# Miniprotein binders against q53ft3, part 72

Target 1, 195 residues: q53ft3
Amino acid sequence: MFGCLVAGRLVQTAAQQVAEDKFVFDLPDYESINHVVVFMLGTIPFPEGMGGSVYFSYPDSNGMPVWQLLGFVTNGKPSAIFKISGLKSGEGSQHPFGAMNIVRTPSVAQIGISVELLDSMAQQTPVGNAAVSSVDSFTQFTQKMLDNFYNFASSFAVSQAQMTPSPSEMFIPANVVLKWYENFQRRLAQNPLFW
Short names: E, the ipSAE of ESMFold2; O, the ipSAE of OpenDDE; V2, 0.75 times the mean of E and O plus 0.25 times the DockQ between their complexes.

## First folded at step 8 (miniprotein)

Design ww7 (at its last look DockQ between E and O 0.29; V2 from the best seeds 0.57)
Fold by OpenDDE base, look of step 8:
Parts: sequence; structure tokens; C-alpha cells
Structure ww7 (fold): chain B 195 residues (1-195), chain A 97 residues (1-97)
Amino acid sequence: as target 1 above (195 residues)
Amino acid sequence: SDRELLIIAAKWAAILLRKALELARQGNTERAKELIEKAIEYLRRIEKLATTPEEEEIVEQAIEAAQEALQLLEQGKPDEVEEILQEAIELLKELIQ
């Protein structure tokens, strides 16, 4: 349902479902991460009137998790990029993930997605510096996501001549993934109920 | 794949039912009904995606539970809805596993 992308790392498409409406991605070595892209996989869109609140959790000085609202993903904005490197350890407000006993290692942060009603989401205030752009249109977010994915894919791109044969591994060209994602975002934007 | 669609749809249906349960607890009966109705729509689609009799049975039971919850809300009995919705959610979890 959701994907998480960090530049220079493999795309995560299998979130841990910690509740019916809550999904978590682990981000090892989070201190080296500047930006995270969260996106819908596009198989089935959000139900009408629903979206996702995106949270970031990192250990505070005491090793306790601090959750912060980064922003939102919706059918109209199925991807978002967040800057996490500048997030200051603040007092975590009541967060939907606060009661979850998630085993954390000091070097691992988490991205949490809570599926919420849109009217409830409208009452939430993201941390000010997390969203790269609060005014980005769907197209802008899509472009940013595509750019990030492209940059990510390119960072791992090896020429066929450089590839070490690994018969146990299947390779998907980055362009195929990009085209799929672009087509999906287009479909989602045009008709959120296309399925 | 159809199986993948089934699983994702089931997850969405479970989310809808969970939210409906929360709304019902809050006394927002009308909105809870809307979400249950939407969940039933997802369940009907899942029913079409089901490939085994077991899957079909689970989905049918979930639909029945959701419909019962809807009726209870219409009757002004939100306190009785929680158990039924939870049952439906558990059925869907079984389907997802």
C-alpha cells in the first residue's frame, strides 16, 4: 500500500503493519538521511475521505522515541518528500504511534503512516521544516518523487558490463519502475476509484 | 495479481471498519454508517476476487457482520456495534494472513 524511499537505498514497499490503520518503515542509520520520500504504491487508492498522516520517529537523548508529524499523503497528493535531517528533538505531542512498543535500536528511525479521515488530518499541524514544500501541487510532488527515485536508481545504476552475474537475482530497469510509478500517479490523480 | 488486490482491499476494508468503530464510540453514528457502507462495497469486490470457498466464506461472514453493525446503528444501539465490527476486522485479518 505504501512505499518509502531514501536516496542511495533500496525502495521499501513492505511496511510493517502495527495496527489496522498504522504502518511503519524502519530507517537504519537515520543520521545519514536527509530526505525521505513516502508514496502510495497505487494498487488501490485511499477510500474516499481518507488519507495518510506521515510521522517520523527518532530516539531522543534518553533513547525514548519522539514522534513528529511530517505531513500527509492523499489521493490528490500520493507522494511527498520530507527533510528529516534538521528535525530537532522536541516534546512529542500525542501521536498515534506513542503507545506502540516498537523495539528500537539507537541508530534506527521510523517512518509511520497513520490512515486518517481527511477532516481529522486537517486539524493536525506538521512540524514546520519537514515538508520541502507545503504548496506543491500533485504534479510537483510527483516530479520530486520521480526525481528522487531517478537519482536513487541512478546511484545504483551499473552498466551491463559492470554487472556481476547473479542468477538468483532479478533486475528491473529503473526506467520501468519510473514509468510504472508515473502511470500510476496519473491514474490515481485522474480517477482515485479506478480499481 | 488478484490475490494482491484482495489483500489490499481487505486491509482497506479493515481500516474502514476500525474507523467506523471509533466514530461509533464517539457517537458519530451517521459517519460510522457511511464508513461501514463503504467497507461493504470493498467486501463485495473482495468477494469477486476470492478464489477459494474458504475465502468466499470469510468475506461473506464479514459482510454479514458489517450489515448487522449497520442495522444496530440504525436502531440506535452503538454500544452493541463494537463487538460485531471487531469480529469483522478479525475475519479480514484471517483473510490477509
Scores: ipSAE 0.722, ipTM 0.894, lowest interface PAE 0.6, mean pLDDT 83
Fold by ESMFold2, look of step 8:
Structure ww7 (fold): chain B 195 residues (1-195), chain A 97 residues (1-97)
Amino acid sequence: as target 1 above (195 residues)
Amino acid sequence: SDRELLIIAAKWAAILLRKALELARQGNTERAKELIEKAIEYLRRIEKLATTPEEEEIVEQAIEAAQEALQLLEQGKPDEVEEILQEAIELLKELIQ
């Protein structure tokens, strides 16, 4: 249903469903992440009148999740780039993980997607961050790259019924990612501003 | 695959039914009915995708439960829909497992 991408990491396409309407992706070593891309896989879109509210969650010093609304994904905007670097300020040395015992908790945050009615989403206010020109260019470039990847990869989607080993599952061969990357690099080299 | 499409459609249907239940609790019976009708559309698609007798039986039971909930709302009995909507949601969760 959903995908999650961090630059320099493998794309995640297998969200953990934690409720009927809630899906999560783990983000290990989240302190090093500045932006995250969330997108629809496109096999079956949201039902009419619904969309996804996208949240960022990190464990506080007590291990309790702190959820912050990043923005939205809808049928009209099926992918979006979110800045999370500003949400990690205030390291909080007051209660470091593992201070009361030798074992430290891992530095893992989460991206959560909550499926909502569109009019409920219209009443929600994301955490605001001011964008600088270089950040705007990066997010715009990343958005175009992700849109290009999604359209390319989706054109090669096959049902598992077309593949003998696992007929009930959909898959994308790994070389589709390589083909997409090569095509995108070629276009960028020809026109660095095509995006 | 048909199985993958069936699972996604079942997840959408379950979400629609959960939101309909919440709307019914808020007294928004007309919107609750709209979401149940949309959920039934997904259930009928799931019916066409089902490939095993177990899947077919579960989907049939889910459709019957959703239709009963819709009838209760049409009869002005929103307080009675919670059990039947929860039943339909649980059937869909069994289908997804």
Scores: ipSAE 0.604, ipTM 0.836, lowest interface PAE 1.4, mean pLDDT 74
ESMFold2 (binder alone), look of step 8: mean pLDDT 84; pTM 0.840

Design ww8 (at its last look DockQ between E and O 0.57; V2 from the best seeds 0.00; counts 0 for: pae E 2.1 > 1.5)
Fold by ESMFold2, look of step 8:
Structure ww8 (fold): chain B 195 residues (1-195), chain A 97 residues (1-97)
Amino acid sequence: as target 1 above (195 residues)
Amino acid sequence: SDRERLIIAAKWAAILLRKALELARQGRTERAKELIEKAIEYLRRIEKLATTPEEEEIVEQAIEAAQEALQLLEQGKPDEVEEILQEAIELLKELIQ
């Protein structure tokens, strides 16, 4: 019914169902995660008048879950991007008082989806900076990937006077990469979802 | 597949009945009735998708339980619906497995 995606990780599509109306995805190594995407799978909508409240849970110092409301998914907004970097418990750190071995164990957080009545969801207040417009976040993410690729490729640019002969190798003129970058960026500005 | 659609419809029906039970406990009888009616719509879809006699019997019993719960709520007896709705939810869980 639901999916969960973190950049650089495999998409999760098999939520752990912990109650009729509650679904959970595990997020190991959550301290390295800044954003998570939650979305509905397939074409089967929520029943009329219902939607999903999306929560982030991290273990407190006693290992007990601390749940925070990130936002919502609904038939009208079936996918959403949430920023969780400001919501995490602190990462492990070296102790300031000695030469003791420090152990930094992996931490597991959770994304929870609770199926709720829309009027119940309207009374809930998400944490202030968690919800990100999926279109704006998609555009920002895509722009950063675009810039990263272009900067990387450009770092290998050489002039023809600087080239050593290498007839077995294939080359692409730097202007081709620039043209692709400019065209992609223009299309992204006109329609962020064109690709 | 029809089996996957049946399971999804059963999950939605179970959720609707659970929420109706919670609303009935809160004295919100009219909202509880609305959710039971929606659950019956999903149960009717399950009925069309069922392919075995076991599935057909389970959904028939769930429909009967949901309809009885509606009648009790219409009679002003919200305290009497808990066991009936819980049984319908358990039938749907069996259908999902």
Scores: ipSAE 0.481, ipTM 0.788, lowest interface PAE 2.1, mean pLDDT 77
Fold by OpenDDE base, look of step 8:
Structure ww8 (fold): chain B 195 residues (1-195), chain A 97 residues (1-97)
Amino acid sequence: as target 1 above (195 residues)
Amino acid sequence: SDRERLIIAAKWAAILLRKALELARQGRTERAKELIEKAIEYLRRIEKLATTPEEEEIVEQAIEAAQEALQLLEQGKPDEVEEILQEAIELLKELIQ
C-alpha cells in the first residue's frame, strides 16, 4: 500500500503494520538522511474521504521516541517529499503512535503512516519546514536522488571480463540503468509531478 | 496479482471498520454507518477475488458481521457494535495472513 524511499537506498514497499490503520518503515542510520519520500504504491487508492498522515520518529536526548507530523499523502497527492535532517531538535507532539511499544534501536528512525479521515487530517498541523513544497525543491531533490542512485549503482559496475560466475545473482546491464535515468530525467523536465 | 488485490482490499476494509468503531464510540453514528457500508463494498470485491472455500467463508462471515453492526447502529445500540466490528476485523486479518 505504501512505499518509502531514501536517496541512495533501496525502496521499501513492505511496511510493518502495527495496527489496522498504522504502518511503519524503519530508517537505519537516520542521521545521514536529509530527505525521505513517502508514496502510495498505486494498487488500490485510499477509500473515499481518507488519506494518510505521515509522521517521523527519532530518539530524543533521553533515548525516548519523539514523533512529529511531517505532512500528508492522499489520492490527490499520492507522494510527498519530507526534509527530516532539521527535525532532530524539534518538540514532540501528540501522535497516534505513542501507545505502541515499537522496539527501537538508537540509530534507527521511523516513518509512520496513520490512515485518517480527511476531515480529521485537516485539523492537524505539520511541523514547519518538513514539507518540500516548492517545485524547484522537489526537482532538486529528485535530481539528487537520481544522481545518488546512479552513482551507487555505477559503483558496482563490472565489465563482463571482470564478472565471476554467480548463478544465484541477477545482473542488470549498466546501459539499462542509464537509459532509465535518461528517460526519468526527460519526464521530470517535462512535468516534475508526473508521478 | 489478484492475491495482492485481495490482501490490499482486506486491509482497507479493516481500516474502515476500525475507523467506524472509533466513530461509533464517539457517537458519530451516521458517519460510522457510512464507513461500514464502504467496508462492505470492499468485502464484496474480496468475495469476487476469493479462490478457496475457506476465503469465501471468511468473507461471508465478515459481511454478516458488518451488516449486523449496521443494524445495531440503526437500532441505537452503538455499545454493542464494538464486539461485532472487532470480530469482522479479526476475520479480515485471517485473509491477510
Scores: ipSAE 0.623, ipTM 0.862, lowest interface PAE 0.7, mean pLDDT 86
ESMFold2 (binder alone), look of step 8: mean pLDDT 85; pTM 0.850

Design ww9 (at its last look DockQ between E and O 0.13; V2 from the best seeds 0.00; counts 0 for: pae O 2.4 > 1.5, placed apart)
Fold by ESMFold2, look of step 8:
Structure ww9 (fold): chain B 195 residues (1-195), chain A 97 residues (1-97)
Amino acid sequence: as target 1 above (195 residues)
Amino acid sequence: SDRERLIITAKWAAILLRKALELARQGNTERAKEYIEKAIEYLRRIEKLATTPEEEEIVEQAIEAAQEALQLLEQGKPDEVEEILQEAIELLKELIQ
């Protein structure tokens, strides 16, 4: 239902469901993370009138969780980028992740998503500097994600002379990946929000 | 796959029913009815995706429970819907796993 992406890491698509309407991603080594992307998966969007409130939790100096509201994802804005580096020492906020049994380690944080009615979300106030407000930051993050995918895929490229025949296996020519990368870059330069 | 779509649709249906229950508790009967009706639409989609007799029976029972809750709200009996909506939600949890 939801995905979570940190630059330089593999995308997470399998949130832990801790209640009917509450989902959690673990972020190990959270101190090295400055930004996180939260987005909707799948072909079945939120039901009409609903959306997701997105929270960040980190352990304080005593190992106790500190939850902060980052912002929202909705059908109208199905992905969002949040800056979390300044929040690792910030104040907690009201949150719906009550007395859940969560991991209490000094190096693991969590992203929590609570599915709520849109009018309930309108009464919630995110912490002041969490949401990325400039398209330039979004573009930079998107370019890094694009480079990460291209570098990963291209690292497995082989020439046809190097291939062992494998008739049961499907293959993608390397030039298809390169063309996609180039087209994506061009479209991003024209409209950073096209995707 | 149909199974993956069934599970996601069932999760949304359960959330819709939970929110309807909360609205009924607040006395907001008209919105509660709207969310039950929306949940029934999702249950009908699950019915088309079901591939086993057990799945078909579970979704049929969930639809019947949701329809009963809707009738109770239409009769002006919002206090009587909690157990029925909770039953429907538990049926959906069985369907999810």
Scores: ipSAE 0.524, ipTM 0.799, lowest interface PAE 1.8, mean pLDDT 79
Fold by OpenDDE base, look of step 8:
Structure ww9 (fold): chain B 195 residues (1-195), chain A 97 residues (1-97)
Amino acid sequence: as target 1 above (195 residues)
Amino acid sequence: SDRERLIITAKWAAILLRKALELARQGNTERAKEYIEKAIEYLRRIEKLATTPEEEEIVEQAIEAAQEALQLLEQGKPDEVEEILQEAIELLKELIQ
């Protein structure tokens, strides 16, 4: 039903079902994680009038789990990006996972999804700064990635006069890269989720 | 398939009943009622998807149990609801098998 994605890691599609209405993903080496994507797999939708509250758990200074509400996923919003790097010093809130004896290792955080009525979810307040405006953050990330790539590629640019013969190498004109960059930016501006 | 829909619907109904049970234990009677009512809606859908007499009987019993639980909550007897809801959940497990 749910997937969890951390950049640079394999996608997780097998959540541990700790209760009929509760699912958990383990995040090893959580200290290196800035953002987490939680998404529906599209195989099983939420029932009408229901969604998922997404929580993050990390060990506090005493090794006790601290759970914080990150945000929500619904049939209408089947994916969300959360920033977790800034939450490590936060205070815990009431959470639906408190009664669960989940074996924790100090280096492993958890993402918990609780299936709830939408009206109940509306009464909950996510921790500040966790919910990255999905569209703006993705746009910003994509823009940074594009800029990074363009800068990297451009750093290798040489004029034809500067080229040394290398028969074994293929060359791409810089104008092709620029044209691609401009086209991609245009598409991104039109629809940040065009992919 | 209709069978797959039945199984999925039954799983959700069970989740809703479990939530109701937890809420009832916590003394949140009003919210427990809401989840039971929602579960009954799903049970009615299962009733329409049932193709065998056995499935029809199981879902009917589950509906009766859910309705009884709702009545008990309305009567201010949350302590008696646990057994009834558990029965309904077990009935749904039979449908999921």
Scores: ipSAE 0.185, ipTM 0.610, lowest interface PAE 2.4, mean pLDDT 84
ESMFold2 (binder alone), look of step 8: mean pLDDT 87; pTM 0.866

## First folded at step 9 (miniprotein)

Design ka1 (at its last look DockQ between E and O 0.74; V2 from the best seeds 0.71)
Fold by ESMFold2, look of step 9:
Structure ka1 (fold): chain B 195 residues (1-195), chain A 83 residues (1-83)
Amino acid sequence: as target 1 above (195 residues)
Amino acid sequence: SVEELAYEIRMALEYIQRIYERAKKRLEQGDVERALRALQLAYKWAKIVLERAQELGLTELIEEAQELIQQIEELMEKIRESQ
């Protein structure tokens, strides 16, 4: 039903069910993680009138979990990108996971999804620095970054007639960058989360 | 692929089965209201799972979803009769 993705890692699709309405993904080596994507796999939606409140947890110096509300996923917004790099020393927030018998690993953070009524979710306030975007916003952001990089690299292009030999330097032909750009574009359109 | 969709349906059935089992445990502990809320969630999700399995023609998963729905309905009825 749920997925969790960190750039450069394999997608997780097998959440640990810690209560009837609560699901958790472990994030080992959490201090190296800046963003996490939480999404519905697509086959099994939330029941009508319900959605998911998404939390981030890390262990404090005593190994106790510190939970923070990141935001929401719903049938109308089935994926979201959350920035967690600024949350690893933050203050906890109200959360529904505190009474659960969850196995705690001191060096592992967690993403928690609590299935709730949409009316109940409307009364919750996410932490202010957790950036949230849809898959469409993620794709647009990624496209803008890709375009910015290509434009920057292209501004240094020179013809072979303008080059001065420099045996200690390495060069990349401009067409390699263009091919990379075109391939990235194609893959992004096919699967926005491929990278 | 159909295999990927079947995997997702199977995983959802496993989650729902565990909701049912936890609801039974809550009833044994006397927590009738949380048990009923859990069963209502399980029922709604199981109906969705059944519909998806039917759309894909996944006969074994259809049968499993139907059986789970029946178990949930029976337990909810027992709760209503005892109140």
Scores: ipSAE 0.701, ipTM 0.898, lowest interface PAE 1.0, mean pLDDT 79
Fold by OpenDDE base, look of step 9:
Structure ka1 (fold): chain B 195 residues (1-195), chain A 83 residues (1-83)
Amino acid sequence: as target 1 above (195 residues)
Amino acid sequence: SVEELAYEIRMALEYIQRIYERAKKRLEQGDVERALRALQLAYKWAKIVLERAQELGLTELIEEAQELIQQIEELMEKIRESQ
């Protein structure tokens, strides 16, 4: 039902269920993590009138978890990007995970999803600057992602003279990728939320 | 793929099963309110899972979902009768 993605790491799709309505993803080496994407897999949605409150937990100096509300995912907003790098030294807030005995390793942070009524979620206030909500931040992230993809794809580019026959493989001209990239950038500039 | 979707549906059923089991434990502890809320969540989710399994024609998962729904309904009814 839920997925968790950190850049440069494998996607996680198997959350640990720690309570009837609470799920947790472990984030090893959390100090190196800047952003986390939480998303619905799309197969099983939330029940009508329900969504997920997304929390971040990191160990304090005593190894005890500090939980903070990052934001929300819903059927209408099935994915969200959160910046967690600035939260690692923050103060804890009231959270639904406090009564749970979750075994933690000192170097491991956690993303928690609490399944709640939408009306209850509306009364909650996420920590500031956690959600990548600014158009500028989102645009920058998207641009970086696009650049990364383009650079990656371009690294495999070869000239016709350098090609080795491979009948089992399909080839895409580099110009097609470039055209796609340019078109995508144009659309992004016009409307950063065009998808 | 259908196989991947089936896997996700199976995982969802496992989560719902765990909700059901936890609700039973809550009842044993005398926490009827939390147990009932858990069962309501399990019920709603199980109905969704059943629909998805039916859409994909996954016979075994349909049967499992139906059975779990029945178990949830029975337990909810017992709670109502005890109040």
Scores: ipSAE 0.687, ipTM 0.903, lowest interface PAE 0.7, mean pLDDT 86
ESMFold2 (binder alone), look of step 9: mean pLDDT 89; pTM 0.886

Design ka2 (at its last look DockQ between E and O 0.82; V2 from the best seeds 0.72)
Fold by ESMFold2, look of step 9:
Structure ka2 (fold): chain B 195 residues (1-195), chain A 83 residues (1-83)
Amino acid sequence: as target 1 above (195 residues)
Amino acid sequence: SVEELAEEIRMALEYIQRIYERAKKRLEQGDVERALRALQLAYKWAKIVLERAQELGLTELIEEAQELIQQIEELMEKIRESQ
């Protein structure tokens, strides 16, 4: 039903169901994350009149969860990009030990989705300005994904002088990947929503 | 692909099954209002799952969704009769 994506990481599609109407994704090493994409997988929508309130949780200095409303996903807007980097900075500034520049052990934050009536969601106010503009955020996210794919594919490029015979494998010339990347970038510049 | 869509449907059925089981536990604890609310959510989602399985011709998943819907309906009726 739900997906959660962080740039440079594998997409998560197997939410932990913590209540009848509440679903959670774990975000290890959350301090290195700036943006999170939350989306409906598309096959199974919300029931009519319902949607999802999206929360971000991180442990406070005592390890207790702090939940903050980021925004919403609905059948009419089934994906959203949220900036979370600014939501964590207050911990280091709020008490004297945070100013000591100490290294904390890795910890896990969470993205929570609460299935609610649309009328109930209309009464909620997200924290700060976590949501990013759909056009600008889509273009930025897509550009980062394109760069990631190209860099990944190009990291496997070898010259003929470095090739080891591997008759069971099929190969794609590096120029094909480059041509695809250039064509996609051109189409995206003409219409960020061309799909 | 069709295989990916079928897996999404199976995952959704698993979530809905857990809603049904949680509703039974709430009923045992006397929390009838929350149990009925959970069953109503499960029912609505199960009907959507059934529709998607039918659109894709996934016979086994259609049967599973129909059985789950029947179980949900029977429990909701049992709750209604005991009020």
Scores: ipSAE 0.698, ipTM 0.895, lowest interface PAE 1.0, mean pLDDT 77
Fold by OpenDDE base, look of step 9:
Structure ka2 (fold): chain B 195 residues (1-195), chain A 83 residues (1-83)
Amino acid sequence: as target 1 above (195 residues)
Amino acid sequence: SVEELAEEIRMALEYIQRIYERAKKRLEQGDVERALRALQLAYKWAKIVLERAQELGLTELIEEAQELIQQIEELMEKIRESQ
């Protein structure tokens, strides 16, 4: 039902169920993590009128978990990106995970999803700057992704004179990739959420 | 793929089964309110899982979902009768 993604790591799709309505993903080596994506797998949605409150926890100096509300995922918003790098020194808030004895190692942070009524979620206030929800941030991310792809693809560009016969492979002209890139940038500039 | 979807449905059923089992334990501890909330969640989710399994024609998972729904309903009814 739930997925968790950290850049450069394998996608996690098997959350640990720690309570009837609470699920947890472990994040090893959390100090190196800047952003986390939490998303619905799309197979099984939330029941009507329900969603997920997304929490982040890290061990404090005493090894006790500090939980903070990052934001929400819902059927209408099935994915969210959270910046967690700036939260590692924050103060804990009231959280639904406090009564749970979750076995933790000092180097492992956690993403917690609490399944709750949408009305109850609306009364909660996420920590500031955790949600990467600004259009500007999204645009920057998308632009970086596009640049990365273009740079990657262009690194394999060769002239016809440099090509070796490979009849089993299909080739795409570099101009096609460039045209795609330009068109995508234009669409992104017009509407960052065009997709 | 259908196989991947089936696995996701199976995992969901496992989660729901665990909710059901936890609810039973809550009842044994005398926490009827929390048990009932858990069962209601389990019931709603199980219905969704059943529908999804039916859409995909996953016979075994349909049967499992139906059985679990029945178990949840029976336990909820017992709670209502005890009130």
Scores: ipSAE 0.685, ipTM 0.903, lowest interface PAE 0.7, mean pLDDT 86
ESMFold2 (binder alone), look of step 9: mean pLDDT 89; pTM 0.887

Design ka3 (at its last look DockQ between E and O 0.78; V2 from the best seeds 0.74)
Fold by OpenDDE base, look of step 9:
Structure ka3 (fold): chain B 195 residues (1-195), chain A 83 residues (1-83)
Amino acid sequence: as target 1 above (195 residues)
Amino acid sequence: SVEELAEEIRMALEYIQRTYERAKKRLEQGDVERALRALQLAYKWAKIALERAQELGLTELIEEAQELIQQIEELMEKIRESQ
């Protein structure tokens, strides 16, 4: 039902059920983690009128878990990106996981999903710095991706005089790539979600 | 793939089964309210799992889901009768 993704790591799709309505993913070596993606697998949605409150926990100086509400996932918003790097020294808030005896190691943080009524979720306030601004972050990411691609492609650019004959290969003029890049940039600037 | 979808349904049914078992334990502890909420969640999810299994024609998972639904319904009925 649920998935958890950290960049550079394998996707986790098997959450540990710690209560009737609560699921947990372990995040080893959490200090190296900046962002976490929580998502629905798609096959089994939330029941109607329900969603998931997403919490992050890290061990405090005493080894006790500190839980913070990151945000939400729902059938209408089946995935979310959270920045957790800035939370590692934050203060804990009220959380639904406090009564649970979850075995933890000092280097392991956790993502918790609490299945709740949507109406109840609406009354909760996530920590302010956890939610990645979807539009701005996406725009920045897309821009970086485009720049990376253009730089990569341009690094292989050669003049016709420098070309080695390769009849089995097709070649695209660099100007075509540039034109595409410029057009894409224009569209992105007009509407970051044009696609 | 169908196999991947089947695995997701299977995992869901395992969670539902565990939820059902936890609800039973809650009843034994006298926490009827929590047990009932758990059963209601399990029931709703089991119905969804059944529908997905039926859509994919997964006979074994259909049977498992139906059995779980029946067990949940029976226990919920017992709770209602005891109130």
Scores: ipSAE 0.749, ipTM 0.921, lowest interface PAE 0.6, mean pLDDT 86
Fold by ESMFold2, look of step 9:
Structure ka3 (fold): chain B 195 residues (1-195), chain A 83 residues (1-83)
Amino acid sequence: as target 1 above (195 residues)
Amino acid sequence: SVEELAEEIRMALEYIQRTYERAKKRLEQGDVERALRALQLAYKWAKIALERAQELGLTELIEEAQELIQQIEELMEKIRESQ
């Protein structure tokens, strides 16, 4: 139902269900993370009138969880990018996870999604400047990814002048796709903002 | 792909099953209001999962969703009759 993506890491799509209406993703080595993307996978939406409040949790100096409201995902806004680099020393906010008394490793943070009525979510206030516009950022990322692939693959294309039976058709060597994937994956792992 | 969509539906049905089981535990603890909210959430998601499985012709998942919906409806009816 939910996905969680950190630049340079594999996407997480198997949230841990910690309550009937609450889901969690672990973020190991969280101090190296600046942004996180939370999104709906798309096949199973929220029920009508409901959505998800998104929280970030990290352990304080005593190992106790500190939870902060980042923002929301809904059927109308199914993905969001959250900046978390400035929140790792922030104060906790009002949240639904605190009664769980979870003991965890000091270097692991969590993203929590609480499924709630939209009217209830409208009364909640996220911590300042955590949310980043998801549509604008993802549209730009997606377009740059497509441009990068097209430019790379086009340099290997076989023109119609090299194949008479199908003059309107172009071909590329099969290994070009693999090479592009390896290069893109490496660049994203090294610099999530290269786009 | 259809297999990726099927996996998403399977995962959702697993979450719904766990939600149903948690609701039963809350009833045993006397927390009727949270149990009813959990069952209503599970019911709504199970209906959505059924609809998606039907759209894709996934017979096994259709049957699983229908059984889960029936279980949820029966428990919600028992709660209403006791109020």
Scores: ipSAE 0.704, ipTM 0.896, lowest interface PAE 1.0, mean pLDDT 77
ESMFold2 (binder alone), look of step 9: mean pLDDT 89; pTM 0.880

